VHH binders against Regulator of G protein signaling rgs-3 (rgs-3). Designs and how they scored, part 37

Target 1, 363 residues: Regulator of G protein signaling rgs-3 (rgs-3), of Caenorhabditis elegans (q18312)
Amino acid sequence: MWRSYKAETPELADETQEVDLNLHDSSESDHEGRQSRSASITSSTSAPASNDVTLQVPITNSSATSPTPSTGSMYFIAGMFDGKEKVNREQPPMPTTDGVEYPRAASWAAGNCANVLNDDKGKQLFRVFLFQSLAEENLAFLEAMEKLKKMKISDEKVAYAKEILETYQGSINLSSSSMKSLRNAVASETLDMEEFAPAIKEVRRLLENDQFPRFRRSELYLEYLEELLPRSYAEKWAQSFEGLLGNHVGRHHFRIFLRSIHAEENLRFWEAVVEFRSSRHKANAMNNLGKVILSTYLAEGTTNEVFLPFGVRQVIERRIQDNQIDITLFDEAIKHVEQVLRNDPYVRFLQSSQYIDLLSKLK
Key: E = the ipSAE of ESMFold2; O = the ipSAE of OpenDDE; V2 = 0.75 times the mean of E and O plus 0.25 times the DockQ between their complexes.

## First folded at step 11 (VHH; framework vhh_5c3l_4)

Design g2 (from f3 with Y109H W112Y; at its last look DockQ between E and O 0.35; V2 from the best seeds 0.00; counts 0 for: pae E 3.5 > 2)
Fold by ESMFold2, look of step 11:
Structure g2 (fold): chain B 363 residues (1-363), chain A 126 residues (1-126)
Amino acid sequence: as target 1 above (363 residues)
Amino acid sequence: QVQLQESGGGLVQPGGSLRLSCAASGFTFSDYAMSWVRQAPGKGLEVVSDISGSGGETEYADSVKGRFTISRDNAKNTLYLQMNSLKPEDTAVYYCAKVTVHEFSSGWHLDYFDYRGPGTQVTVSS
């Protein structure tokens, strides 16, 4: 989930140095991706105190490769399928900001992709993102599967299942085994929805693990959020470091400033620990993230290295070697990194053109 | 001074139930998310469940989902954990914890264990 913040390093990103921080209950398998060959209010009181907890959404607690569909388009979801290979596809319209307040739009990035998909404006924005990423067919496929699931067994259901296969088999990237299961499910006279599950699950994993993190860090989403950001929110960052880091737009501008002074690694570490802690209810994922954080940020001599006081890294290393990974693993490290960011870069950011120019554009 | 006091632990047989309580004082209880955290013998700390300040949002570890229910009574400054269908692996010291979250826009930061009680022992055995 938080890999998106780390992977936002554009021009200087090196695939061999980037670490995939999108871990979940089980290790992600790459074998499926080869078919085309053949997760006290005190620290956040200034920002969350201005917002009601009633508007709070579920909190979670961290591929790039998008299919290039030849004929599919989200603009034609439901009721229309076109087999013509060379058609001009129009980008879906951007959702307006009319009637949208910042907390609503900010909630789209929280937790998992259900939050964005359950909001009409958020879903439309995500659809635009998927179109720009040539991945809109993934959402359209899932919507078609939901419609199919609700249909009663009939000749219409059989015809719709065949239409789904024809429309999406060339435009969604499924593993060979999932594609075979999908074909067999369509050929079934009973249309047993259990046979569709492998394909549905794989496409959901693509949306959740690859596309949604990219959406959360995308210029598209950040620009939409910034348009909605009240100036008063950004003014409060001068009184609350936690308010700055907790705000998606604020963190984005702080990152740009940190790059200009070669100090972005501290923010990347902070984000990785937040993702680690967001996996608190999935012990396997949390354990894996802890190991990845150690190797990525605490290894000596890398460009991602954060510097810690004597003994802090050693304790973390020993706990990981002894398989004593729990939610407290990085507590001392992150408090140090927060202090480092607060004592100098944060003060300088508040005086920087990055922050001042942003304030001048808001409201 | 923030004070948290757990109670309701004890010895139960597998399949039994317990209800844990946590009395809170020294802070505005309804403003903070709260958690139940446990430590089994020889193991690290596990976050069992979380609840928002209003009580409207809850989360559970997979190991307890469907068996445990977190709740709060903000008028009484009390956090609860109803534990049903208890298993031997639920044996642990259970702590209630006041948590700090950054729930702004796209991220959050959870500070466990800055303020937690002394814990209450739950033992599940025959």
Scores: ipSAE 0.267, ipTM 0.710, lowest interface PAE 3.5, mean pLDDT 75
Fold by OpenDDE, look of step 11:
Structure g2 (fold): chain B 363 residues (1-363), chain A 126 residues (1-126)
Amino acid sequence: as target 1 above (363 residues)
Amino acid sequence: QVQLQESGGGLVQPGGSLRLSCAASGFTFSDYAMSWVRQAPGKGLEVVSDISGSGGETEYADSVKGRFTISRDNAKNTLYLQMNSLKPEDTAVYYCAKVTVHEFSSGWHLDYFDYRGPGTQVTVSS
């Protein structure tokens, strides 16, 4: 969990090297007029012919009697997804941005679900997301379990445990085993908190492995981050391509722009290489990611094919084949892709309504 | 200008210990993640260990986990690598590197090295 990375505002080394542009005025004139040559190479027209080969493919009319498809009554098992439209669900309030700085909010996406849950504003934003995703009961159940754990009076604790079971047994997706354990715990005269552990573990796993990853990539979270983004960060992107790519909000806007010009595959490749490099402590993960990147972005005819200089792909393929996979595997490829992105898309992005409108929105 | 200079390398017997140091200058040392990386003869570049700018987070390659300890003194602009229970397989040139980081929806990711020192030789031999 690399928490404390301040957004590296590259210290622009103020190397105001006064490049004394001594504009030496050297005037020199020289004339030379070299000549003419006309070469005329000729015309020839030849028109060759029309051969009309009318291949009469015989339309054999074989009247194949279409067997009457027996109307197999597809019993649409309308699986009672009794999606009980929770008709009266009150939307949780959005957290304000008051007292929240960008690095704090950015940290909610870092590491695991605990980072967002341990922050009051983060937890509230996550609650809104869960509500929109029809999954708010998972968080509410965990909060109820925490409350239950803190209760001291036995009779009240047992009553509250029954209330929890009644409230959540139909709304939380638990395994049969966990649900049985939960029911046994509530049925007991002596409430054993260990019998709740399977259900808590499953709900936590669901939040961690499904809901939290969705939250981190959600528009809700991105919009909240954007509202907190200092204008100065976005202004620095005009001077630092690395700063643009290194920021979640910046990269999002750049992605939208790249999509509009059909160049998004370059950014996807860049992201995949960063992920590859981040797996540097896990040899098997690095090896697998390296192979996936090759097949996804460097294979001919792939939907995400990135164009590389001649020989770069072959070097990568050879290294993978020879099991010479290390952090440097994509160095030449990513350097090329970054250059491609810097030369045209980046310049155009800085002039785009996408970037200008963002700057106008930021404080 | 960013400068990194490794020291503390040398010859050591198997089971021995070394402490590497890296002096950093030309940037706000505490704001950047740092890495130790190594390259053995005829092998690729291996990331040995990483440390956050604050020093609160550390990661290690499986090959060195439990034997090596990365640390930093931000007041001295110095990165350290304590290497214990050294093995012949630890023989390499060791480099100190400044690490780039990126913010993703999946969290903060360590990327590549924008600067690396000249390296120090570590040789583990009987």
Scores: ipSAE 0.683, ipTM 0.917, lowest interface PAE 0.7, mean pLDDT 86
ESMFold2 (binder alone), look of step 11: mean pLDDT 80; pTM 0.815

Design g3 (from f3 with T100K W112Y; at its last look DockQ between E and O 0.31; V2 from the best seeds 0.00; counts 0 for: pae E 3.0 > 2)
Fold by ESMFold2, look of step 11:
Structure g3 (fold): chain B 363 residues (1-363), chain A 126 residues (1-126)
Amino acid sequence: as target 1 above (363 residues)
Amino acid sequence: QVQLQESGGGLVQPGGSLRLSCAASGFTFSDYAMSWVRQAPGKGLEVVSDISGSGGETEYADSVKGRFTISRDNAKNTLYLQMNSLKPEDTAVYYCAKVKVHEFSSGWYLDYFDYRGPGTQVTVSS
């Protein structure tokens, strides 16, 4: 896991978080710069932010108690079976919250999808999400490959490998070269797991680049997190803006409030910079994200424009044009954006029904 | 007051090894992820490696994987970077950085506003 949910998050240790907050504020020089926008017909965001905030398929708030009618469902199910080879779609069980603390569940969204897949309850929650998204075959394939890897060379292993190919070759979206490698590996009957690696890596990449970001934003995951959120965490948001922004549930409710006053763009920028910094070990990804952030949030005249002090945007633009992109690229901009959010919307959020009603529900 | 002090740099031949240390004080060291960050002459900052507060999880830049090992001793409040098979392109000032981690974000949020220390120079030259 990219981080330990107990040891790595200072917001769970009040004394440590207070030390961080003091150090975090030492560079604040631009206090004037509140941003409000009356009327933007489209609160649309750039391509990466659009994929992050609007990619929720119609799995939102599905009820577990809805009755199941038969006759209309038979017609639709028959058509769906023609499009998928799977015969019976029974949802996997939701993981319980028993024995799960909030920091553990919050860590499932951190880093990459390995974090959620390496936790038994996180993996099960992700499986439910994938089922609701009609993409459960990708995880099932990876699990089948792990089972295959553990088997000794035998007639049973050869038979299982052939079963995996038959089961998944029509449902998994692999490149032609990876599919050919998979077929060759099965046909060889030596079952060297190195021959399966291209397919395994490609399927994991499919999960990583599409479904995991959607899981992190999904109502399924947010509801699980909110059930676990201690009231004391949310109470501390009144003394820690950084605590509010750093908490997934807190940020969700803050976004809802910001959207209601048409002022979400600064939060979207903040999130984009966090994503930029998370790509710190992947130079091409970081470079691309830096350019997308510039064009989406810092270009003059866009509806997503974030207002910055004079000269700050120009320095960022020159550094990108000169291919001088590093982890510090947006440091001055994000300090300003945090001040803008802290100085007005944050104070108003703490007085809003969005925050107060949430507090009344938590325990 | 947060203080970070790097040491262990120097001049080394290509293929050689160095071990960097970072002494930390002024905060609860084990609560925080830590990073090594380097800056080569005329280049931007590169995040070389990260380690979780417990020390159980690590990450490396592709340029150093298999050659560098990050570690920490929480009893001594000390972060380490073992650098093996050094190359001329590893020449840089190496900085120790305290990481602020957000529970929900896609990645680690490095707090560059106030990480300490002058860094330690590593020079790899034949």
Scores: ipSAE 0.356, ipTM 0.759, lowest interface PAE 3.0, mean pLDDT 76
Fold by OpenDDE, look of step 11:
Structure g3 (fold): chain B 363 residues (1-363), chain A 126 residues (1-126)
Amino acid sequence: as target 1 above (363 residues)
Amino acid sequence: QVQLQESGGGLVQPGGSLRLSCAASGFTFSDYAMSWVRQAPGKGLEVVSDISGSGGETEYADSVKGRFTISRDNAKNTLYLQMNSLKPEDTAVYYCAKVKVHEFSSGWYLDYFDYRGPGTQVTVSS
């Protein structure tokens, strides 16, 4: 995942080429008047009739004897899932936007979860998200593990390791093997930190593969970004469709608009093609994603069907069938979809209350 | 106008080495990610390697990992591909390409090639 891409602020090449529109006023006059033809064709044809064929399908009254449902008392063993007291963890405070610029906050969504975790404000926002998602214990466990690693006194370290096990054994979702390793580690007279490695790896994998992707798409994160969004960024979307799609907040508002006009499938397809192209170094991933995109967006009758020009879909289908999947597979399809989005939805979005209200909110 | 021109292709024996170069002009070279891509006869386009605008990030296809090295000299507007331990399967036309990038919900992504050079032939044969 490429961190260092400067947002292409399109250098508006100020090619103020003064096109000297010498409006040559060429006046020329000419007349010609050609004719009238009237053709009248009338034709009348008739109203044919009503035939009411009342097919009397006979209602055979078969008196099927209602078998007495034996009230098998399904003792719902309401297993007392003793709702372990969700420790009334106080909601973590929202980070302020003070001292945070838009590019900094936008960078938290770039790459892996380390980007958000290594930033104090980002980590706090992610903590709030995890709390709301009932997954805060995963971050707290990792922080406890980091603290444990830094401890030097053996007896204190062993005591803290026992406290960690007691605190998190019922709240974090670990494999049986990782949990066994954790229990063995705290039962040992000598704390081997390598026995914690499986649990740390699983929790990190959960954050990276589930929680962090959800965070990047969360309303919480998007609202925080929107608060930081300079008005000038949003104003530039009126001049650049790519600028709109290339901005998290812009794309979010455009998505809401597209949903309102039942055109969101085009943006979803666009996003899927971008993801496909990003998998360019992974042949198996590209092959799988290509097939998924075909079935999800290009198959007839799908809920996310994207309309393509005649022959474009067939070329894609043939290439997939022939195992000719490469980065160019969707080039014609995506160009068409981008053109569709530019011609109507984009123009309408710029005139919509969705965009106007956003502009009015931004400083 | 954007221009890309590859050089350094040729005939090499298996196990040999080549260094490809791509001269870029008509855009701010340092601001764009660049790729080397190849196309073997009757095959699709394979992305060989990518490099960030700064040169700080690089990625490689599994087929070339550990054998090929992408680099750039932004002061010279030049992209390079060092190819070592060449194999007959590396026989292809090699292209330099300018990469479009998108800010996606999951981060920054390399997108399509907006420009590609005419290519240089690499042939690995005994």
Scores: ipSAE 0.672, ipTM 0.913, lowest interface PAE 0.8, mean pLDDT 86
ESMFold2 (binder alone), look of step 11: mean pLDDT 83; pTM 0.842

Design g4 (from f3 with H102Y Y109T W112Y; at its last look DockQ between E and O 0.23; V2 from the best seeds 0.00; counts 0 for: pae E 4.6 > 2, placed apart)
Fold by OpenDDE, look of step 11:
Structure g4 (fold): chain B 363 residues (1-363), chain A 126 residues (1-126)
Amino acid sequence: as target 1 above (363 residues)
Amino acid sequence: QVQLQESGGGLVQPGGSLRLSCAASGFTFSDYAMSWVRQAPGKGLEVVSDISGSGGETEYADSVKGRFTISRDNAKNTLYLQMNSLKPEDTAVYYCAKVTVYEFSSGWTLDYFDYRGPGTQVTVSS
């Protein structure tokens, strides 16, 4: 089901509500002056004494024979991650931007890994990313599994399943359990596709939880999006802070700017709160994310410490402690951080070479 | 002025069903995602279900998935929650909430409740 992201252009309803600034002038004066009191409280000095107790701790020279550290040969099991640089890996071709509009490409980063995989151009871009990340075999394995599933002839299926095992058993990172299941499936005279399910699930989980998040923030993806970005979108950022943050390219450039002024933690916190709110249907996930946000951004002395008004942090801490974690947990904190970002950083960003150069590059 | 008014709450036995309604006014109802949220005694606010402005997309809390159904009639400016197979743990004040959802091109969404109704009590007890 193609979720047609209708970019509902919010019609800026021009409600010019004439806020009648009734300047009521009220003047009143009153004086009162009250008093003085002095209280003096005093002095006292006391000095007490010096006691010098020279505890002569005897320097017993016990020549502790330093036990020769047995050079336990830490066999660095360095060997098994022979990342055999598959020296002869052909780089997948970059997808062109032809026929791709910005909203389409932006949707690849939305939701889950399926959004990028279900798009031909997105899948190809993701493939390039996976290649660069030395993880392309994960996608290739899933594609091979899909092909296997579609095969109807039993003997050909068995042969292809053996080929898949031979091809990927050394290149995909599967648990021992999943690998065993895969081997059993291939060794069977009758291919049970359910025996491949653990391996498929594990590879999908790897793509979803590791590779896809990296892809979404990758320079490869951001460059592709920037090439598609209409100048009009970027121009609107001057009028809409939400528009800036709501755009992946805009937020990226804003992040670079924030980093230059040592204010990136505010954006990181903002993103974390957005993620927290996105977990609103998953109580355990929300609870965990809430605690992580507290420890990462609100704990004193953290690298990503966000400055909040007095009492805001303590309220959050108390609520977490009392297990009162809900969608509103960070409402005051995020409001403050948004205000901080909207003031000086946002204004400066719009005047920065970062934004101006971007505008000049866009068509 | 935005107004939300819940109805349909009451006392029900375990395994029973209720249908909540929320009448909305003071805004373009179809333009906003709506949510049902609940608050049990001594607990925080739990998002039960949400529905997009068009009604094409719905989400459910894991706790109510398969038992509750959110729907809307945009012509009537009304939000509904069909609650089946009710459990004692579903006892709460249920609120209709207007959701401001910002869909970000990066796949991030910022949402918050800007308005909610006074709520309706749902009590599930033997």
Scores: ipSAE 0.184, ipTM 0.672, lowest interface PAE 2.6, mean pLDDT 83
Fold by ESMFold2, look of step 11:
Structure g4 (fold): chain B 363 residues (1-363), chain A 126 residues (1-126)
Amino acid sequence: as target 1 above (363 residues)
Amino acid sequence: QVQLQESGGGLVQPGGSLRLSCAASGFTFSDYAMSWVRQAPGKGLEVVSDISGSGGETEYADSVKGRFTISRDNAKNTLYLQMNSLKPEDTAVYYCAKVTVYEFSSGWTLDYFDYRGPGTQVTVSS
């Protein structure tokens, strides 16, 4: 099972991000990305639940007409530049699954984006995601900065720094102060890497706080995981409801089944409560999420409404009204929802074509 | 049978330090993330800190970050919380919790509702 994979993270190993694109600066980061659990918590505060209908669309794509990616053809990507040419670019190649086991690929979503960026297969998959999302320039900029950092001071290094600025100054999203620092660092020709740190930090923050959470919930990553999923993992779902719900691929297939019988609302609520609990170290975010869950899922008469026994809903309402919100707010409700899902839809899913067809494909 | 037992609480002056311990049995300790959770008088539960099964990944509530340190000794099946620079606001019953970790599209996430110990009282007098 996946739970033991985090136990293999080196306790005293050098967890520096010098070999990945999350470059260290001289100060601490505001997001909790220095710990793998911190990166998970950061991603959870950006949205209530992973399968929530709520959409988050990048603004940078809305300002240009972009061709749709297609197999075997080139298309022009607005906002993507690699220097001296502005011609259609082919999608980067998908990484193969050869030599990759499910726990390794599942670990790419754990913690912060260092996990995916420090794995050759994971980094390539993330690059494909970023290309499809019209955001590859952020990774490309950080890679260019790493290359620049490793160069010895020379005319070549100065020329490369100027090339980086020209290539990216119009495409990466930096504050005016960070852009000014970047221009000054390049203009000085002393190429003090501390002068590049503000720009590097801001691009790392976007990659970590926006693009990595979107990668984790993407169909691209889910399909890669499914290709790796051992048949034995899926077979154990017949013996463990918690195993089904706790596995990203399993939950995806269960959702499809629930949708086919018009019964997805209990799963959506369950996911929202798990997201609520994941904001446990950010009291303001948790309070706001609790109120959103009440209004979205527990309001009478909506298509999102989850059935709860009378009294359970009322206790939740009173606690929210009195601002008595903590991680236990939905405990009784989520126990009922788990029981509802376990007692009938789970049993039917195990007998459904959704589950049986999946098993027939797995090795 | 999962068993968790906290110890090390007591009365301490503001600015002081305490170290809490939690002895665990009845499960493979190194396979599970662990957490410290506290309940102040008249307040709800607050998750104070989390640690991965290996001990390599930690997380802290904003209210204790920089002052508290979570650690574990997997050879001794023991979880620890070093609490420094204690404030009256840290007065609470502190619980050790076994945590379930799930794969989610928001990353791996934690669920605290399987097992907790009986708790240990920490009082910081002003």
Scores: ipSAE 0.227, ipTM 0.685, lowest interface PAE 4.6, mean pLDDT 76
ESMFold2 (binder alone), look of step 11: mean pLDDT 85; pTM 0.844

